VHH binders against Probable cyclic nucleotide phosphodiesterase syc0937_d. Designs and how they scored, part 5

Target 1, 255 residues: Probable cyclic nucleotide phosphodiesterase syc0937_d, of Synechococcus sp. (p05675)
Amino acid sequence: MVEDFAGDAMTLSIAQITDLHLLVDPQAALRGCVTTPRAAAVFGNLKQRSPDLLLLSGDLSEDGSPASYERLRDWVEELGCPAIAIAGNHDQPERLTEICGRSPFMGEPVYSIQGWRIIALDSYQPKRIDGRLRGDQLDWLDQRLGEDSSPTLLMLHHPPVLIGVTKMDAIGLKDGPEFLEVIAHHQQVRLVLSGHAHQAFIQGRGLTTFLGCPATAMQFDQPELPAGWRSLELEPDGSWRSQIHWVDTDSIHFA

## First folded at step 22 (VHH; from e1 with F104H)

Design m1
Fold by ESMFold2, look of step 23:
Structure m1 (fold): chain B 255 residues (1-255), chain A 119 residues (1-119)
Amino acid sequence: as target 1 above (255 residues)
Amino acid sequence: QVQLQESGGGLVQAGGSLRLSCAASGFKFSNYAMGWYRQAPGKEREFVATIYSGGSTYYADSVKGRFTISRDNAKNTVYLQMNSLKPEDTAVYYCAAGPWFRQHSFNYWGQGTQVTVSS
């Protein structure tokens, strides 16, 4: 096919998962949560849904161990859809790159998919819990947004807005105001996805909606909630819808 | 042990061309973004070009249209073809490597190669 057409009638189906906090020992617990079985259950859900694209919003490993990244790699390979991953504050970016740096993981910071642009941003800071994008990345983003007015989804680990939870806001994106100033000049930015906070949230600012995704591991706002993940359906005209999914780990039968 | 080994620098007249090479070892080259940066005497290091593992490229405005970054994953080598060189391009050029999700903050750096552009 040599003929190019603008506009695609197909809906883009996206799954976002975040804050898996995988550990070297698949039976290890973090704050009473055995993180590996929870993540595995979510991948089972994703396999049945067959999304077009997987977004991995950071804190994929708790301990940065090779074994934890090898498990993630194997699950993503088994799922078989393209994946865009970034590092969170718990990750080891070099190990993530070494182990997960190949298909189906995408090796690009900017993707054009079914009428949308998806831009991955790196808010990781070595040996820090909080995030920062830095001026050079913000200038890069401004340039990328100036090149193409297609509806745009941005993904970063640290929430760039205050969510009203003192502990999380203290360790969010430190240059959030600078980020917000950049995207305010670009009306095509419809969605900004983040993790880190271990809870769902939705905030609007102008035409942009900020979505926080619950963890596959423990949730900080409601500890009784199980593993969570987000689905998104994106239309070529820039409209979208989103849903949070909760996935119980199997209950133990004691009788 | 990660190593980045630049070569191909030298003295060239304005309007001329040079090709820089950077041989990489100690990491899975095809998984990484690769880049070139430069530093003139007494100046801060500045971005020149990057090429991501998926093949996309980005350039500083000052070199766009004159410089071309490319990579050969079979040889673990990244190149910078520099055409239409100007005296302002005089600098030490550094090869760098980092994760595919990173735009500028690379983890690994070479020792640099001198490029000098004269009249």
Scores: ipSAE 0.664, ipTM 0.859, lowest interface PAE 1.6, mean pLDDT 91
Fold by ESMFold2, fold request of step 27:
Structure m1 (fold): chain B 255 residues (1-255), chain A 119 residues (1-119)
Amino acid sequence: as target 1 above (255 residues)
Amino acid sequence: QVQLQESGGGLVQAGGSLRLSCAASGFKFSNYAMGWYRQAPGKEREFVATIYSGGSTYYADSVKGRFTISRDNAKNTVYLQMNSLKPEDTAVYYCAAGPWFRQHSFNYWGQGTQVTVSS
């Protein structure tokens, strides 16, 4: 006999945001996109939706400035939910850690919540655009996955699969095949979330689904699209659903 | 300037115990993951233990059950309690620090402290 979990109180509500590309000047543009107001609009949307967990999958700052990380910290603190952040290729990991390394940001690479495990992976490489997990981190991951068969969500900045866009695939995860080899032996890995590509994508491989999240900043596949973010609803039995949300800066009013 | 300074190394007989300390300064200690690594002569540096700011710990298989990592955020210090020491544990032990989302490849390293275990 299987015991029922409480209804909606047992569903885990997650928001993923990525590729905010914040700049020291909140009015500065990157490739024609004024990135700070777009990120602010997304945070306004998140406050209305009240997620249980926020995932920040990298490229949080474009210039690595203290002011950009302080802005992010203040927004996450105002939102008030636990957050898991990783660095993307544009970030300054030490500055991110120094400024954003406290509650509500989680100081753990593995987070167990409502029957799921959330594991953060670091694909950052100093002074490079592409990513790499390295053998020692992959061994660590294999050990973590061997210890617990709970439904698992992995998050990293660089897509570990080819997405069919030559430029993006050239600067993706360089040891993607090694990563895929590790997770192929662990059926509990249901979701792998990434950013970096500035576009939504979905790919299945075996029992694992790879989800790319659009940027809060500019989108590379469809430049006219506004800021984007992803919601996920995870059930204790390992089932899940996902939705992309688009937030028009002009339609969001700030107090 | 970030500084990590190990202490507590020395000579000990096999089966004995030793406690290493690493005093940290120049960064917000409570925000960082801390770790211990070791390097024997002629060998590559190897992982020993890590403790994350949230309190989770991870150990190399070769030291599980014998070594314990801990931290004291009020003193900006990480510790490695080493019990049941073996001659194979002889090495220079290094303290390291890095982002909470990073496993290995830490950014800050101490100068090391020698541990020598005699038979």
Scores: ipSAE 0.664, ipTM 0.861, lowest interface PAE 1.6, mean pLDDT 91
Fold by OpenDDE, last read:
Structure m1 (fold): chain B 255 residues (1-255), chain A 119 residues (1-119)
Amino acid sequence: as target 1 above (255 residues)
Amino acid sequence: QVQLQESGGGLVQAGGSLRLSCAASGFKFSNYAMGWYRQAPGKEREFVATIYSGGSTYYADSVKGRFTISRDNAKNTVYLQMNSLKPEDTAVYYCAAGPWFRQHSFNYWGQGTQVTVSS
């Protein structure tokens, strides 16, 4: 069964945020980065834009604390749009599920929204930095993609492609080649979104585009850059647009 | 403490029916995906059915049309209605729970209940 969002065949506005790395102490810094104010600034920007759907692609919490997820929950509730949240390697999956598991958070792996299919995948491995989808999930994905030919967006935390950054590629999706083999047989996969890399990237293979997203936390090898997020506009005909957004956080203080 | 307790297993003739129940405690049941797995003698544990927090269901091909998974959040219970049972369905049936995004990778498991289908 596929979860269907009610709506007319219009442009679907999506916001992707990733790698928030929220901490129990909202004033604490991770590697000199005040993650909570940066994330809060991004949510402030999202409130002005009013996306139809929020995608959270992992590393939502740095320490897995209940307080970090509760803070996220409150922001998402205030934003007021549906949200799909998956775990990254820093998350505590059970706490994420318990605290961010009801409306507006949605708890299904497959959605049909305004002509698009959205599938959330889990690359989380306990006690590991790198990711893996595993054979059973890859088989599951293959079956799901075989049953519907609608343009499809996939979301996972770990990039399934090499991005050309040695340190990041070393901790990417370990069964990336297997994943790529699966989606190569399904041309309806138009977008593959990921986090983890703390930077934007774009790669194309056939009709599939792989998109990395900046973090709301620090940008790797780009410390001068502020918090970032990605917008997507999905059209019923399978076309799409995307843009990176940067949010100035220099004057923003949150308790 | 997380607990999953299966019940409803037993001996049944081919073509018969059983209804399994799994009572859950120790976690926010309504937010979790619930599943049933089974393990026959000498075989690996295999997926049977899953129900997500939003109500979507998935089944193994071998049980489609015969088994139905459902949940009652008020009772913290997941069910497996098994109809048209076959000898090949003989196994220990396990209840499982986990985050919805973890496909086939449940975190919590019950002790299992024996289902035996005679020819």
Scores: ipSAE 0.853, ipTM 0.921, lowest interface PAE 0.5, mean pLDDT 94
Fold by OpenDDE, fold request of step 27:
Structure m1 (fold): chain B 255 residues (1-255), chain A 119 residues (1-119)
Amino acid sequence: as target 1 above (255 residues)
Amino acid sequence: QVQLQESGGGLVQAGGSLRLSCAASGFKFSNYAMGWYRQAPGKEREFVATIYSGGSTYYADSVKGRFTISRDNAKNTVYLQMNSLKPEDTAVYYCAAGPWFRQHSFNYWGQGTQVTVSS
């Protein structure tokens, strides 16, 4: 009787942070929000939790400065887990790649970990606020999803669904419907994470759940709220849990 | 300044082999994804192969099993080994580079090298 040692399928712990909007000057404020201390507070919180994987879903920098990305790099290195970082509409993709392009940052769009596939998508359009994946990438995604039936998490910056906020929906993923059509044929897609909206949301379509994430920078719907991030617990069987976390900057003594 | 320079193109008979090289400069090569594209006369530029910074590779269906993309980070060079060449492979081959997450929107391009496969 070969005891199938069903290896203790370990829960995968993921942290999503988004819309950091870091600036060259760490003391500078964006629309009255000092973004650097807020992001720092979130990273401080993450150190206590020790996630297995960090997902950065864009708008990491506000000004695209090298200093902003270097600061992010240093925080991620200190955290000590693998990280996947994509660009939002405020980012400078080349500079992001040059500064945050080596370990612990992953440099591949498909990442397999503990029975899950993580696929990062690019919705960045130069000189545009809204996003688009475009046909070639959608075809690529369809092919990748056809190759492996493992539970899959997709990440992109722009929400591919309407969230019910007119101003945000106007600058979301323009080819969202096309994206939704592609993933509708792949039941292994369990989660679609996005940023850009600066608020949490949840929507379900079939077996796929779409999750928005609050920003470490300002929240658009509730400006009084502090920096936020999302945790995910992923099980090998494709089940998952998620939670929003709020981190008060007043409690973090920046040494 | 970013530069990509292709070499290794030429005339080859059907069934033959060529190895293309692309020498890169002006950016942190090891952090970037590299790709090969080709454009035949009267046709649109098409994807051939991509290699990411982590080493994963992807190929167009038309070249799978025949072409191999590789990179040497120490030399800032990406290669395309082309075996079992067909007349249909005749094109100008372009080297491209960009962030790994922008593989479908590379921002750096070479001047191209002509590959001609005779029947």
Scores: ipSAE 0.838, ipTM 0.914, lowest interface PAE 0.5, mean pLDDT 94
Fold by OpenDDE, fold request of step 27:
Structure m1 (fold): chain B 255 residues (1-255), chain A 119 residues (1-119)
Amino acid sequence: as target 1 above (255 residues)
Amino acid sequence: QVQLQESGGGLVQAGGSLRLSCAASGFKFSNYAMGWYRQAPGKEREFVATIYSGGSTYYADSVKGRFTISRDNAKNTVYLQMNSLKPEDTAVYYCAAGPWFRQHSFNYWGQGTQVTVSS
C-alpha cells in the first residue's frame, strides 16, 4: 500500500540536506572537515524548524559503514518527520536500504503530499563518481509524469544541468540532456533538487527550476562557510519559496 | 549469501493460470523492492512487474490486468499470479531484488523458472 500523504491545502514545509559524508568514526575528518558535528548541527537546527518532510539527496555516508547510516537513522528518527533518502556516489546502496529503509524513511519512489508529487530518482553508478539515470528509468519517469498533473518535485543526487564549474560539470549527470528532454514535455515539474555539487545554484527552464544545495560537509565554492541546508515552502497551486540556511557548529548542541 | 529461488513454473494451456513464488534470503527482505522479469527465446530480458517496500506495484503493459505481484514479508517471499496466460507469455521468469530507488537496476537475481504456455 502506497502511503498517502494527502493533506489539507496547506503550505508544505520541506527540508533538503545533502552530502553529509558521514564516517564510521564520528571524530574523524574528511579533508580537514569534521563531517559528523556539522551534520549534527544541521539536525539540531531542523528540530527547531519541524519540517513536514525531509529530503536526503545522497552522499550520506563517505565510507558506506553501517555506523554512519545508523547515526543518520537515529537523527532522522529523533527529528520525527517522514524522510526520503537516495544514494550518492559515495553511498553503499544496500546498507543504506537495510538501515534507512523503514519508517520514518519512505521506500517508495513516488509520494503525494499536500497537493504535490515527490519523485525520487537514482543516478548512482557502481564504482563511478559521475551519475546516470539510464534509459529504463527515464522511460519510467516519463510514464509516471504522464499519469498525474499535480505540481511535481524531482530529486536526484547528480545535477542534471551544467553549473559552469568545469570540475563539477565533468562529474555530473551524464545523461542530463536526455533527462531534460523528458521533463520538457511535463510542465507540472516545478522543481528539480540535486546534491553532489556542495554548493547552491539556481537555474530556470520554462516552469522548471533547478536547485543545488550546499553540503552539511565542506563547501566547494566557499570553503569558509559552515554546514548548509535548503528549506522549501510548497503551495497547493504549484508556487514555492526556497531559502539557504547556514548552521554554525558553535551555536547548536550536537545530538 | 544472498539467494533468490523461483518456483511454480511449468506447462500450462492457453487461458490457464500459474502462480510463481520467489523465496529470498541473505538480506533484509522487507526493505527491498522485488521484481519479476522474463526472457523468451531469442529475445532480451524484459520487465514484468515490481513491488516496492511500501507496497506500490507496477506492471508491463503486456501483462497489466492479467498478472498480479504481491509479497509476504513474514515469509520473505514475492509472488506472481499469472492469469489468462497466452503463448507469448512463454519465457524463463526471473525474480529480482534491490533498493527501492534503483528502478530496473536490481542488485540480486534468481536463476529463473520456465513457464511454457501451449496453444
Scores: ipSAE 0.859, ipTM 0.924, lowest interface PAE 0.5, mean pLDDT 94

Design m1
Fold by OpenDDE, look of step 23:
Structure m1 (fold): chain B 255 residues (1-255), chain A 119 residues (1-119)
Amino acid sequence: as target 1 above (255 residues)
Amino acid sequence: QVQLQESGGGLVQAGGSLRLSCAASGFKFSNYAMGWYRQAPGKEREFVATIYSGGSTYYADSVKGRFTISRDNAKNTVYLQMNSLKPEDTAVYYCAAGPWFRQHSFNYWGQGTQVTVSS
């Protein structure tokens, strides 16, 4: 059953946040970055925006601690919109599933929302930094895309395209070429969202746009930048808009 | 501490039916995707069916229309109703569990139950 939890004929407002790298200790820093206050500031900003849907594209926790996921859960509950969360390479997928696996977190890989289809993909590999979807999931994706021609947004943690940074490209989606081959046969794929890169990027191939998202944690390309997130506005006709938002950590704090 | 225990396998004639059960423990069952896989002699393990925490189901083409996966969260049990069984359905059937968003590559596996369909 595909759930449509938003009305038709309206713009769908989506917020993407990624690479929170939350820690058990909310006062702890990762490489000098206080990840919890930065993420809290972003959620504070999101409360003002009131998105229809929250997309969490992995690396939600740095240490995989229950406390890190519980903190995230509490923030999402306070935000008051549905959320789709996938795992990055730093996550503990089982703990993520147990703590962030029920309302407001969704528990399906495929959604139908206001004329769009959203598909969540899992690129997590145990004990690896890089990602892989693998052939069986690629076949599954191909089958899903063959079932419905609606404008489609895909989400995965690892970028499936090269972004031009050697060290990041080395730890991206290893079966990226195979992934690209699959979606090349499905023109309804309009957007592919990813995290992991800790920076915004945009690439186009045919009718598909690949979007990277800044981290709420540290930025890799521009370390001086604050926490960031991406907004999307999806129209029923398949058109879309997107914007990067930067949030000062001194503005809003969550407990 | 995680356990998946399959039951319900056995010998059945072609055209017959079986219902497999998998009792789960050691994890928050209601949040997990559950799946069935099978492995025939001399073949690789193959996907049969998956049910996600939200209730969506997916099937291999070879079993569509014949098999039905379902779950009872109150009992921490996933089921596979197998109808119109064929000799080519003969295999060890495995129960699997993983994150709600994972279609394949589950991290928890049962020991399997033998299903034999005679011609």
Scores: ipSAE 0.813, ipTM 0.900, lowest interface PAE 0.6, mean pLDDT 94
Fold by OpenDDE, last read:
Structure m1 (fold): chain B 255 residues (1-255), chain A 119 residues (1-119)
Amino acid sequence: as target 1 above (255 residues)
Amino acid sequence: QVQLQESGGGLVQAGGSLRLSCAASGFKFSNYAMGWYRQAPGKEREFVATIYSGGSTYYADSVKGRFTISRDNAKNTVYLQMNSLKPEDTAVYYCAAGPWFRQHSFNYWGQGTQVTVSS
């Protein structure tokens, strides 16, 4: 079964944010990066753009504190659009579920929205930095993809492809090859979104495009860059557009 | 403290029915996905059914059309209605709970309830 969103055959506007690394103390810095103000600035930008759907692709919290997730919840509620949030390796999945588990947060792995299918996957492994989808979930994915031929967007935290950064590739999706084998049999998979890498990337295999997303927190190997996020425009015919957005955070202050 | 307590298991003849219940406590039940798994002697634990917080359900092929998973959030309870039971359904049935995105990787488990189907 899928969660269906009613709507006209129009362009679906999606915002992806990832790797927020929120902390219990909103003024605290992670490796010199004030993660809370940066994330807040991104949400401020999102409010102006009013996306139809928000995708949160993990590492939402750095310390797994209730306060970090509550802050995120409040921002998402204020934004007002539906949101799909998955866990990264820094998250506490139970607290994420407890605090960010009801409207506007959606708690289903499969959605049908304006001609697209959106499937959220879990690559989280307890007490590990790297990711794994595992055989049971891969079988589940294969089965889901066999049910519907609509253009499909997949979201997971860990990149399932090598991005050419040795330190990141070492902690990516360990069963990436198995994942790629599954989706190779399903040509409707048009987009695979991931976080974790703290940088944008783009790769193509057949009809599938793999997109990395900048972090709202620090950018790896580019610390001078501000908070970032990714927009997507999905058309009912399976075509799509995407853009990276950078948000100036220099003037952001919290009372 | 998280608790999952299964009930409703027992001995039944082939073609019969049972209704399993799982009472949950210690977590925000309505936000979690709930599932049923089973383990037969000498076999690996296998997926039976899952119900997400939004109400969508998924079933193993072996139980489709015979089993129905449902939930009552007001009672913090998940159910498994088992009809047309077969001897091969004999197993310990476990209730599980976890984040909706943790597909087949639930973090909370009950102690299980024995279901025996005689031929």
Scores: ipSAE 0.858, ipTM 0.923, lowest interface PAE 0.5, mean pLDDT 94
Fold by ESMFold2, fold request of step 27:
Structure m1 (fold): chain B 255 residues (1-255), chain A 119 residues (1-119)
Amino acid sequence: as target 1 above (255 residues)
Amino acid sequence: QVQLQESGGGLVQAGGSLRLSCAASGFKFSNYAMGWYRQAPGKEREFVATIYSGGSTYYADSVKGRFTISRDNAKNTVYLQMNSLKPEDTAVYYCAAGPWFRQHSFNYWGQGTQVTVSS
């Protein structure tokens, strides 16, 4: 039997990492977690996976330092796959742009790949912990979704749904209801990925699934868990699979 | 440190053409999204066009097919070619820049250049 991959369905392999909280000092701890070595271990894991696309869903730096962004840039360049990054509430968006705004980081808010559209959304608010998309960005999103019915993945930092944790829900996406109203008009939106909460969650709404990704740094729900990240496999027909990965010291030893 | 300097504005007859330029400095131009916005007297500033660092462009409905945004990363310059101009295009035109993941709410703004379209 001979195969012709030009005519076959092709699975898109995505890695999501979030909430790295890198610091200028790579030995510095945040809430008892030395964040830089944990992020480095995750990048080692990603090299073994060789994803087609890397999603960086915010809080990439804790202190917004140039050195922390330079370290992230170097890791992403070494990995070599396309990356889409957004800012979280701890980031400095201009520094992220200046240091990480080149290949392999994508310079586009909408990215079409293997039958899917990936759309990055900016929920950052200056000097605030909570997020907001704002009316102008929501109008832009509605227009983009109206132009194309391809299966779509949206990424933003702040969860747009309540996750059932009072403290996190208080600092989530302030205009979540407005965002959900936009999404309700566009059935092609299959996935909405977020970070911020430092824990995994899954919530369905119609044809859309909302996925929270655990941090590479500390996890808020289970502080003893190691660095986490999410893999996704997307099919051209809009179906998908997802798995959470935890990065132990033992992951270095497999063949 | 960041500077955006518009030029190329002026008086033009209806149906005519004009090309605006915006020279940028103080940031790594190729990393940023660039845009044009305009403000007529007594009105709020409105979106005209954006171009992202990867080359994608977006336009307001009122200018689609008549205006073209482009950029030259070697010259740190963004352009707006305006064809088939109408009196309602009369406004101060502003150049803007921001992160590639941001839409419409850009961080850096020029001082503007006046475009006046006479009937």
Scores: ipSAE 0.624, ipTM 0.835, lowest interface PAE 1.7, mean pLDDT 91
Fold by ESMFold2, fold request of step 27:
Structure m1 (fold): chain B 255 residues (1-255), chain A 119 residues (1-119)
Amino acid sequence: as target 1 above (255 residues)
Amino acid sequence: QVQLQESGGGLVQAGGSLRLSCAASGFKFSNYAMGWYRQAPGKEREFVATIYSGGSTYYADSVKGRFTISRDNAKNTVYLQMNSLKPEDTAVYYCAAGPWFRQHSFNYWGQGTQVTVSS
C-alpha cells in the first residue's frame, strides 16, 4: 500500500512581528503612537491567518515592565502556535525569560521544522541601542551551520547589513562584517530576518536574502504607515516567499 | 536573590570520572538555559556545555563525547558528568544561567568548584 501523507510536501507558514514597544500603560503613546492597540490588531490578524510559527524579533517591550511582558505572553498563548522570541535593545532579557519562558514560547535557540532550521541570535547589549553578536556566539553559529546543511533562516534584532539610513546604520549590528564572514561559508543560509529599523527592506548577498520587518508600532521611513508584519512561506527545497501586511488601527470598529 | 552553588569538584586521576552539580534558586529554573564554563590558571574562561530549557545540548569540541550536561527541573539542579578526564581538564568550573536565546556569556554565575586531574 502507498501511504499518501508520508510523501506530502508542506509549505511552512511563518509570521514575523517586531518592535511592538509595549508599555506598562496600554493607553500610553510613544512618539505619538499608542503602541498596545496596534500590536493587538496585528495579533487579531495572526489569529485569522493561523501561522505554523511566530517569530518575535525584539523590542517587544519599550519599558521592560512585567505588565508589558504579561500582556505579550497572554496574546501569544491565545494565538496557540509555537513562538520564538529574542530581545531587542529596549527589552529586559531576564524579565522576558521569567515571564515568557514557557510553552508556546520555544526554549531553544535552534528549531527544526519541515526541512528548515530556524536559528535565533542574541544581538542585545546591556544599556546600549546598537547590537553585537560577539565572537563566542559567532563561533557557536559557525559550528551549528557546519553540522547541518538544511535550508536555514537566521533571526536577530539588529540588521547585520547597512540599510542606507545614516541614523539607523549608526545603531545597527556593530560586528556585522564578522557575521557576514561566518555565513559566507554556509550556502544553506537563505534568510536573515531582523527588526530595529522600523521599516521594510530587502537586500541580497549571494544565496542569502536579508529581510527587514516593519514595526507593529511606528514606522521610521514613512510615519503615516500603520502597524506592519511579515508573512513567510517556506518550502522544503529551500525556496520561499514573503509579504508585508499593513493593519490599519486608527479606525473605530462597530460590531 | 539568584544563587548558583556548584559542588562535586575535587582531585581525580587521569582517565577517571567526576560529576558536578549546581543547585539554583531565585528564578524560574525551568525557563532558563543552564551552562558550564571553566577557567584554568592564566587562561581565558572557556565554554564547556549548555543545556536549554527545551532540552537541547551543546558542547565545546574539547569535551564532546566525554562530558554530558543534564538537568533536573524538579530539583532545580544542572549536572556535568565528566568522563575520561585529562590533565588539560584541570580548571575551576562555573555554573551559569541565562535567557533561552543566549548561547554563551550567560548573566548569572556561581562561585566555581575546583577540578584537578592528576596524571
Scores: ipSAE 0.641, ipTM 0.840, lowest interface PAE 1.7, mean pLDDT 91

